# Ledger of designs, part 12: VH-VL binders against Type III pantothenate kinase (coaX)

Target 1, 235 residues: Type III pantothenate kinase (coaX), of Pseudoalteromonas translucida (q3ijv0)
Amino acid sequence: MKLLIDVGNTSLKAKLWQNEQVQACDLNNLPWHAITHVIYACVGRSELLNAILAQAAFNSISCFEAKVTKTLGGLTCAYEHFNNLGIDRWLALIASFTLYPNKACIVVDAGTATTIDVLNCDGQHLGGWILPGLDLMTRSLTQNTQRVFDDENTPFTNQLGINTPNGLKNGALVATIGAINQAKPYLNDKNTQIIFAGGYGSLLQQQFKESIFDPMLVIKGLNYWYELDENSNKL

## First folded at step 21 (VH-VL)

Design u2 (from s1 with light chain K33R)
Fold by OpenDDE, look of step 21:
Structure u2 (fold): chain C 235 residues (1-235), chain A 120 residues (1-120), chain B 111 residues (1-111)
Amino acid sequence: as target 1 above (235 residues)
Amino acid sequence: QVQLVQSGAEVKKPGASVKVSCKASGYTFRTYAMNWVRQAPGQGLKWMGGIIPIFGTAYYADAFKGRVTMTRDTSISTAYMELSRLRSDDTAVYYCARGYYDRGFYFDYWGQGTTVTVSS
Amino acid sequence: DIVMTQSPDSLAVSLGERATINCRASQSVSYRRNSYMHWYQQKPGQPPKLLIYAASNLESGVPDRFSGSGSGTDFTLTISSLQAEDVAVYYCQQSHSTPWTFGQGTKVEIK
């Protein structure tokens, strides 16, 4: 069993990996006797991580921090300075590469920021975009304009807005959808898999036929990172 | 800046107990392990155990199990090490040390040490 | 328990010369890319001070004349140019498995 930890900007997410599945866990009651490795990634800072790693150490469990590299197995990062790519984006790519072998992928992580990454069928990351997340888009307008207002009860839809709240939310959604669609021409493969993650991943996924929503994509990426890293070092 | 300040020197008789304190400042006490390492006169360093304050879970070296108790008061950022059934060979300088993990577990900050003398 | 053995027990080196301290573990203290070996400096009447962590990483504030190397069971601390303030006892420590253990120490003196 592996402990997988994703340290985001706002929270620490921990999961157990066993039998090719992600399982929930309680940080106050981790099954250390069954844990063989800790794999973690840090997008943000968390002091709680220190405590968890200390526990691992006291239990003689090795911990590995996932990092972005230029290559990992058959996967290649598009960034010349690969260290500048967010580890969350890299992990999402790793997961996509592993889960959908020999398929081109458009990987969308929709949270505070919405990231879009393009992966071809050969495992080459082609690059991507960083957008403000849906909430940030709407808030930026309501905070900076006097006449634009939002309504909590107004949903995000892809329809034309006939009032200000609808215009605001729907505008954010269709802008994001448009950005995702702009990724398609970079791939020559008719069999492209679109993968969504993040808090708004499910919402966006509904706008794309044959797409997949995986809320554990980044977490899964941690495990797959470890596996690919292990295999790379054996060669 | 990180500081670990330990309690003063102790003189004890065999069979007695000693409790040493370590007050931490300059960092988040709750999320870093506090460890205890002792050093007998003219000897090397021996790890006794550690505690993770946020969880209250202590880990002891086998050599000290049953005699050592590590506790913490998070409200005052203080760690405690109590050693019971003292023997002459327990005479040593006792250090508290902050544990940190980066590709391994090591001690990056140390207290000034507390001398414990056990004599009849 | 993993036994850490340092060599030599004592070392006298002239000022400006290289000092080399070895530490051998009774079993491997490396796993994959990680080497769970650390080095400390202790001056008389003072607590130990961290010098090197994870075999080769210099702790912040430590002069760059200090360096660490090694993997598996054999590790080395090197002082490229010994300074007067470097007179101390040096300890290696493993964190591969509990209990954490230290070497017996190496006393470095000026020749």
Scores: ipSAE 0.905, ipTM 0.974, lowest interface PAE 0.4, mean pLDDT 96
Fold by ESMFold2, look of step 21:
Structure u2 (fold): chain C 235 residues (1-235), chain A 120 residues (1-120), chain B 111 residues (1-111)
Amino acid sequence: as target 1 above (235 residues)
Amino acid sequence: QVQLVQSGAEVKKPGASVKVSCKASGYTFRTYAMNWVRQAPGQGLKWMGGIIPIFGTAYYADAFKGRVTMTRDTSISTAYMELSRLRSDDTAVYYCARGYYDRGFYFDYWGQGTTVTVSS
Amino acid sequence: DIVMTQSPDSLAVSLGERATINCRASQSVSYRRNSYMHWYQQKPGQPPKLLIYAASNLESGVPDRFSGSGSGTDFTLTISSLQAEDVAVYYCQQSHSTPWTFGQGTKVEIK
């Protein structure tokens, strides 16, 4: 078993990997006797990570931090200064590349920010966009204008708003859908897969036919990063 | 600024117990492992064990297992090491040391040391 | 237990000259590209101080005359130009497998 840890700006997500499947785990009761490696990524600081890595060390278990590289296997990062790409975006690209070989992909991670990354069928990352996430879009207006307010019970839909909470919430969703649609012309390819992750990934996926929601995309990317990196050392 | 301040020197008889404290400041005590390392007079360093305060779990070197207990009180950011059934060869300086993991597990900050003398 | 053996036990080096300390582990303390081996300096009457972590990474505030290298079972600590304040005992430490173990120490003196 591998322990996969994704440290975001606001939280830490940890999962187990066995038999090509992601499994839940309890941070207060990790099965160290069965864990062989810890693989992690940090886009922020987490002192809880320090405790988990110490626990791995006391159990004589090696830990590896995922890093962005210009290339990995057949995948190529669009950024010339590749270290400026967020590791979570890179991991989502790695997972998409691995899970959907020979497919062009539009990779959307709908969390605190919404990121949209475009990957062609040859493994070339073409670049992407960073947008405020749905909640941040709505908060930016409620915090910075006098007349715009939010109702905690109003859902996001793609309809025209007929009251202020409708206009606010639905406007954020429609803007996000529009940005995703603008990514499609960059792929002159009939085998395009749209892949959604993140807390609002399911909501966005429902707006796009034949798209996929994978809430574990970044976590799967950690495993595939390790496998691809490990294979480069096996000759 | 990370600081580890240990309790004062102790003189003990064989068969007694000693409990050394290590008060931490300047960092989040709960999430960094606290280790104990001893150094007998004129000798090298020997790891005794460690504790991760947020989990409360302790790990002991076999040489001390059965005689050592490591605990913590997170409310006052203090770790403790208690060594029982003392022998004259337990005479040593006892250090607490903060553990940190980055491509390996190492001790980046150390307490001033506590001299324990066991004499009969 | 992994035994860490340093050589020499004692080393006398002229001021401004190069000092090298070797550390051999009884089994590999490396895995993939990571080496689980660290170096400490201990001056008289003081606790140890971290110098080098993961074989070759210089701890913040440590002068760049200190460097580390090696992998697997064989590691070196190098002081490129010995200064008076470098008189100390130096220890290697492995973190590959518990219990963590230290080398016996190498005393560095001015010749």
Scores: ipSAE 0.796, ipTM 0.932, lowest interface PAE 0.7, mean pLDDT 92

Design u4 (from s1 with heavy chain Y32W)
Fold by ESMFold2, fold request of step 23:
Structure u4 (fold): chain C 235 residues (1-235), chain A 120 residues (1-120), chain B 111 residues (1-111)
Amino acid sequence: as target 1 above (235 residues)
Amino acid sequence: QVQLVQSGAEVKKPGASVKVSCKASGYTFRTWAMNWVRQAPGQGLKWMGGIIPIFGTAYYADAFKGRVTMTRDTSISTAYMELSRLRSDDTAVYYCARGYYDRGFYFDYWGQGTTVTVSS
Amino acid sequence: DIVMTQSPDSLAVSLGERATINCRASQSVSYRKNSYMHWYQQKPGQPPKLLIYAASNLESGVPDRFSGSGSGTDFTLTISSLQAEDVAVYYCQQSHSTPWTFGQGTKVEIK
């Protein structure tokens, strides 16, 4: 089995991969006897990652850091300076490309930022957008105005707001939905798969018929990155 | 500024034990592996083992299993190596070294060394 | 255990000349694109100091006259223009499999 580690700016997520499935794990009792290698992506600093990688080394287990490349197994990155694309966006594209082969995809990761990436059916990443995540969008207004406020418990809905917290929260959601809808014209394919990940991915998925919410999309991308990487295939 | 400061030189008789300390500063002690490497007079380097403080488990080279114990106290950022049933060929300088993983596991910072002399 | 064998055991090189140290592992210490081989310098009376990690990567603060190369079982440390401060013993170390092992060392002196 593989140990898959996604290091974000504020947290570390670790999962096991076996039999094409993601499994939970306990970082204080990792099954090193069954782990064959560690695959990780680091978009932030984590001292805990140092400890886990050292533990792998003491058990003679190799560790591999995922990196963005211009191409990978038929997938092509839109960025000329491909190293500028966030590794989490690349991993989400890799997972989408692998899970939905020959399909056009709109890939939405709804975390601290909301990222929208467009992938055509030929495996070409066409580019994407970065916009503030739902919480950041609302905080921008509450921090920079005195008349806009939030009561911390008002939900996001797609209805017109009838009080200030409604207007704030629902406006953020509607703006995000609008941005996702604006990605559709870049694809000439009515059989487009919209894929949501991230903390607000479930909420956004509910706004789009026939879309998918995959909370493990980036983690799956780590595994597929490793499988598609040229060094792995050359043995 | 990463610094590893070891306890002072020791003179021991065969059959005794020695416990060397390594006080760490300038980094997060609990999440970085601490290793022990020794160097007999006029000889090369030999890895003895290491410990990852947050997990508390130690890993030992087979040559030292049964005689070495590695521990730590995270509250004072200090690692310990204890070697028992000493014999004259245990005379060496003992180093603590911080381990780092980047495409391999290597020792980026070293203590000043602790000379242990075993003689009758 | 993986045995690391350095050659030569010692060498004398004129100031400003090229010094070459070889390290051979008893089995491959490479896996996919990674080589689990590292180089250290030890000056008299001092602890070892990391020079090169993962075969070819210079540690921060190490002069660019030092370089590393190789893969599999055969690795080389090169000092392109030997300086007086480079007089030391040099060690290779593998981290492919525990126990991690060092080469026997190569003493470099000025001729």
Scores: ipSAE 0.776, ipTM 0.927, lowest interface PAE 0.9, mean pLDDT 91
Fold by OpenDDE, look of step 21:
Structure u4 (fold): chain C 235 residues (1-235), chain A 120 residues (1-120), chain B 111 residues (1-111)
Amino acid sequence: as target 1 above (235 residues)
Amino acid sequence: QVQLVQSGAEVKKPGASVKVSCKASGYTFRTWAMNWVRQAPGQGLKWMGGIIPIFGTAYYADAFKGRVTMTRDTSISTAYMELSRLRSDDTAVYYCARGYYDRGFYFDYWGQGTTVTVSS
Amino acid sequence: DIVMTQSPDSLAVSLGERATINCRASQSVSYRKNSYMHWYQQKPGQPPKLLIYAASNLESGVPDRFSGSGSGTDFTLTISSLQAEDVAVYYCQQSHSTPWTFGQGTKVEIK
């Protein structure tokens, strides 16, 4: 069993990996006797991570920090300065590469920020975009304009807005959809897999036929990172 | 600035107990492991155990199990090490040390040490 | 328990010369790309001070004349040019498995 930890900007997410599945866990009651490795990534900072790693150490469990590299197995990062790519984006790519072998992928992580990354069928990351997340888009307008107002009860839809709240939310959604669609021409494959993650991943996924929503994509990426890293060191 | 300040020197008789304190400042006490390492006169360093304050879980070296108790008061950022059934060979300088994990577990900050003398 | 053995027990080196301290573990303290070996300096009447962590990483504030190397069971601390302030006892420590253990120490003196 592996302990997988994703330290985000706002929270620490920990999961157990066993039998090719992600399982929930309680940080106050981790099954250390069954844990063989800790794999973690740090997008943000968390003091709690220190405590968890210490526990692992006291239990003689090795901990590995996932990092972005230029290559990992068959996967290649598009960034010249690969260290500038967010580890969350890299992990999402790793997961996509592993889960959908020999398929081109458009990987969308929709949270505070919405990231879009393009992966071809050969495992080459082609690059991507960083957008403000849906909430940030709407908030930026309501905070900076006196006449634009939002309504909490107004849903995000892809329809034309006939009032200000609808215009605001729907505008944010269709802008994001448009950005995702702009990724398609970079791929020659007719069989492109679009993968969504993040808090708004499910909402966006509904806008794309044959797409997949995986809320554990980044977490899965941690495990797959470890596996690919291990295999790379054996060669 | 990280600081670990330990309690003063102790003189004890065999069979007695000693409790040493370590007050931490300059960092988030709750989430960093506090360890205890002792050093007998003219001897090397021996790890006794550690505690993770936020969880209250202590880990002891086998050599001290049953005699050592590590505790913490998070409200005052203080760690405690109590050693019971003292023997002459327990005479040593006792250090508290902050534990950190980066590709391994090591001690990056140390207290000034507390001398414990056990004599009849 | 993993036993750490340092060599030599004492070392006298002239100022400006290289000092080399070895540490051998009774079993491997490396796993994959990680080496769970650390080095400390202790001066008389003072607590130990961290010098090197994870075999080869210099702790912040430590002079670059200090360096660490090694993997598996054999590790080395090197002082490229010994300075007067480097007179101390040096300890290696493993964190591969509990209990954490230290070497017996190496006393470095000026020749």
Scores: ipSAE 0.904, ipTM 0.974, lowest interface PAE 0.4, mean pLDDT 96
Fold by OpenDDE, fold request of step 23:
Structure u4 (fold): chain C 235 residues (1-235), chain A 120 residues (1-120), chain B 111 residues (1-111)
Amino acid sequence: as target 1 above (235 residues)
Amino acid sequence: QVQLVQSGAEVKKPGASVKVSCKASGYTFRTWAMNWVRQAPGQGLKWMGGIIPIFGTAYYADAFKGRVTMTRDTSISTAYMELSRLRSDDTAVYYCARGYYDRGFYFDYWGQGTTVTVSS
Amino acid sequence: DIVMTQSPDSLAVSLGERATINCRASQSVSYRKNSYMHWYQQKPGQPPKLLIYAASNLESGVPDRFSGSGSGTDFTLTISSLQAEDVAVYYCQQSHSTPWTFGQGTKVEIK
């Protein structure tokens, strides 16, 4: 069993990995006797991580920090300065590469920011885009304009808005959808898999047929990172 | 700035108990492991155990199990080490040390040490 | 328990010369690309001070004349050019498995 930890900007997420499955866990009651490794990534900072790693150490468990590299197994990062790629994006790519072998992927992580990354069937990251997340898109207008207002009860849909709140939210959604669609021409493969993650991943996934939503994509990426990293060091 | 300030020197008789305190400042006490390492006169360093304040869980070296108790008071950022059934060979300088994990577990900050003398 | 053995027990080196301290573990203290070995400096009447962590990483504020190397069971601390202020006892420490253990120490003196 592995402990997987994703340290975000606002929160620390921890999961257990066993038998190719993600399991929930309680940080106050971790099964340390069954844990063999800790794999973690830091997009943000968390002091709680220190305590967890210390606990792992006291149990003689090795901890590994996932980092972005130019290559990992058959995966190649598009960034010349690969260190500038967010580790969350990299982990999402790693997971996509591993889960969908020999398939081109469009990987969308929709949170505070919406990231879109393109992966070809050969494991080459082709690049991507960073967009304001749906909430940021709507807030940016409501905060900066007196005439544009939002309603908390107005849902995001892809329909034409017939009032200001609908126009605002639907505009954000269709803009995001448009951005995702712009990624398609970069892949000539009819066998492209679109993968969604993040808080708005499910919402966006509904707009794309044959797409998948995996809320644990980044977490899974931690495990797969470890496996690929291990294999690369054996060669 | 990180500081660890320990309690003063102790003189004890065999069979007695001693409780040493370590007050931490300059960092978030709750999320960093506090360890205790002792050093007998003219000897090397021996790890006794550690505690993770936020969880309250202590880990002891086997050599001290049953005699050592590590506790903490998070409200005043203070760690405690109590050693019971003292013997002459327990005479040593006792250090509290903050533990940190980065590709391994090591001690990055140390207290000034507390001398404990056990004599008849 | 993992036993850490340093060599030599004492070392006298001329100012400006290289000092080399070895530390051997009774079993491997490395796993994959990580080596769980650390080095400390202790001056008389003072607590230990961290010098090197994870075999080869220099702690912040430590002069670059200090360096660490090694993997598996054999590790080395090197002072490239010994300075007067470097007179101290040096300890290696493993964190591969509990209990954490230290070497017996190496006393470095000026020749």
Scores: ipSAE 0.907, ipTM 0.974, lowest interface PAE 0.4, mean pLDDT 96
Fold by ESMFold2, look of step 21:
Structure u4 (fold): chain C 235 residues (1-235), chain A 120 residues (1-120), chain B 111 residues (1-111)
Amino acid sequence: as target 1 above (235 residues)
Amino acid sequence: QVQLVQSGAEVKKPGASVKVSCKASGYTFRTWAMNWVRQAPGQGLKWMGGIIPIFGTAYYADAFKGRVTMTRDTSISTAYMELSRLRSDDTAVYYCARGYYDRGFYFDYWGQGTTVTVSS
Amino acid sequence: DIVMTQSPDSLAVSLGERATINCRASQSVSYRKNSYMHWYQQKPGQPPKLLIYAASNLESGVPDRFSGSGSGTDFTLTISSLQAEDVAVYYCQQSHSTPWTFGQGTKVEIK
């Protein structure tokens, strides 16, 4: 069993990996006797991570930090300066590459920012975009203009707005959908898989037929990173 | 500025106990492991164990298990090591040391040391 | 327990010359790309001070004349140009498995 830890800027998510499945865990009662490895990604400060890594060390459990590389197991990063790619984007690409082999993918992580990354069927990351997330788009306008206001109860829809909150929220959604659609011409495969993750991933997934929402995409990517990194170190 | 300040030197008789304190400052005490390492006169360094303050969990080297107790008081950022049933070969300098994990577990800050002398 | 054996026990080196300290583990202290080996300097009357972590990584504030190398069971600490302030005892430490253990120390002196 593996312990998978994703440390964000303000939060820490920890899950167990067993039988190709993600399982919940209790940080105050981790099953160290059954854990063989700790695999983690860190994009921010976390004092709690220090305590968990110390627990692993006292139990003689090896810990491995995921890093971006130019290549991994047939996957190639588009960035010349690959260290500039966010580790969460890389992990999402790794998961998409592993879960949908030989398939072109558009990988969308809808969090504080919305990231869109394009992966062809040969494992080449072609690049991507970073957009403000839906909430950030909305707040940018309400904070920087006098007449644009938000109604917390107004949903995001794909329709033309007929009042200011509709125009604001639907505009943010339509702009995001439009960006995703603009990624499609970079692939010439009609069998492209669109994969959504992140807090708004379910909302965006509903706008695209035959797309997938996977809220654990980055966590799965962390496990697959470890497996691919292990295999690439063999002769 | 990380500082670890230990309690003063102690002289004990065989069979007694000693409790050494280590007061931490300059970092978040509760989330960093505190370790204890001793150095007998003319000898090398020997790890005794450590504690993770946020969990209160202590881990002991087998050589000291049953005689050592490691505790902490998070309200005053202080770790404690108590060694019981003292023998003359427990005469040593006892260090507290902060543990840090980065591709291995090592001790990046050390206390000044506490001399414990066990003599009849 | 993993036994850490340093050689030599004592080393005398002229100022400006190279000093080399070896550390051998009784079993591998490496796993995948990580080597769980660390080096400390201890001057008389002082606690140990971290120099090198994970075999080859220089701790912040440590002069670049110090370097570490090795993997598996055999590791080396090198001082490329010995300075007067480098007179100390040097210890290796493994963190592969508990109990964590130290080498017996190597005393470095000026010839």
Scores: ipSAE 0.776, ipTM 0.927, lowest interface PAE 0.9, mean pLDDT 92

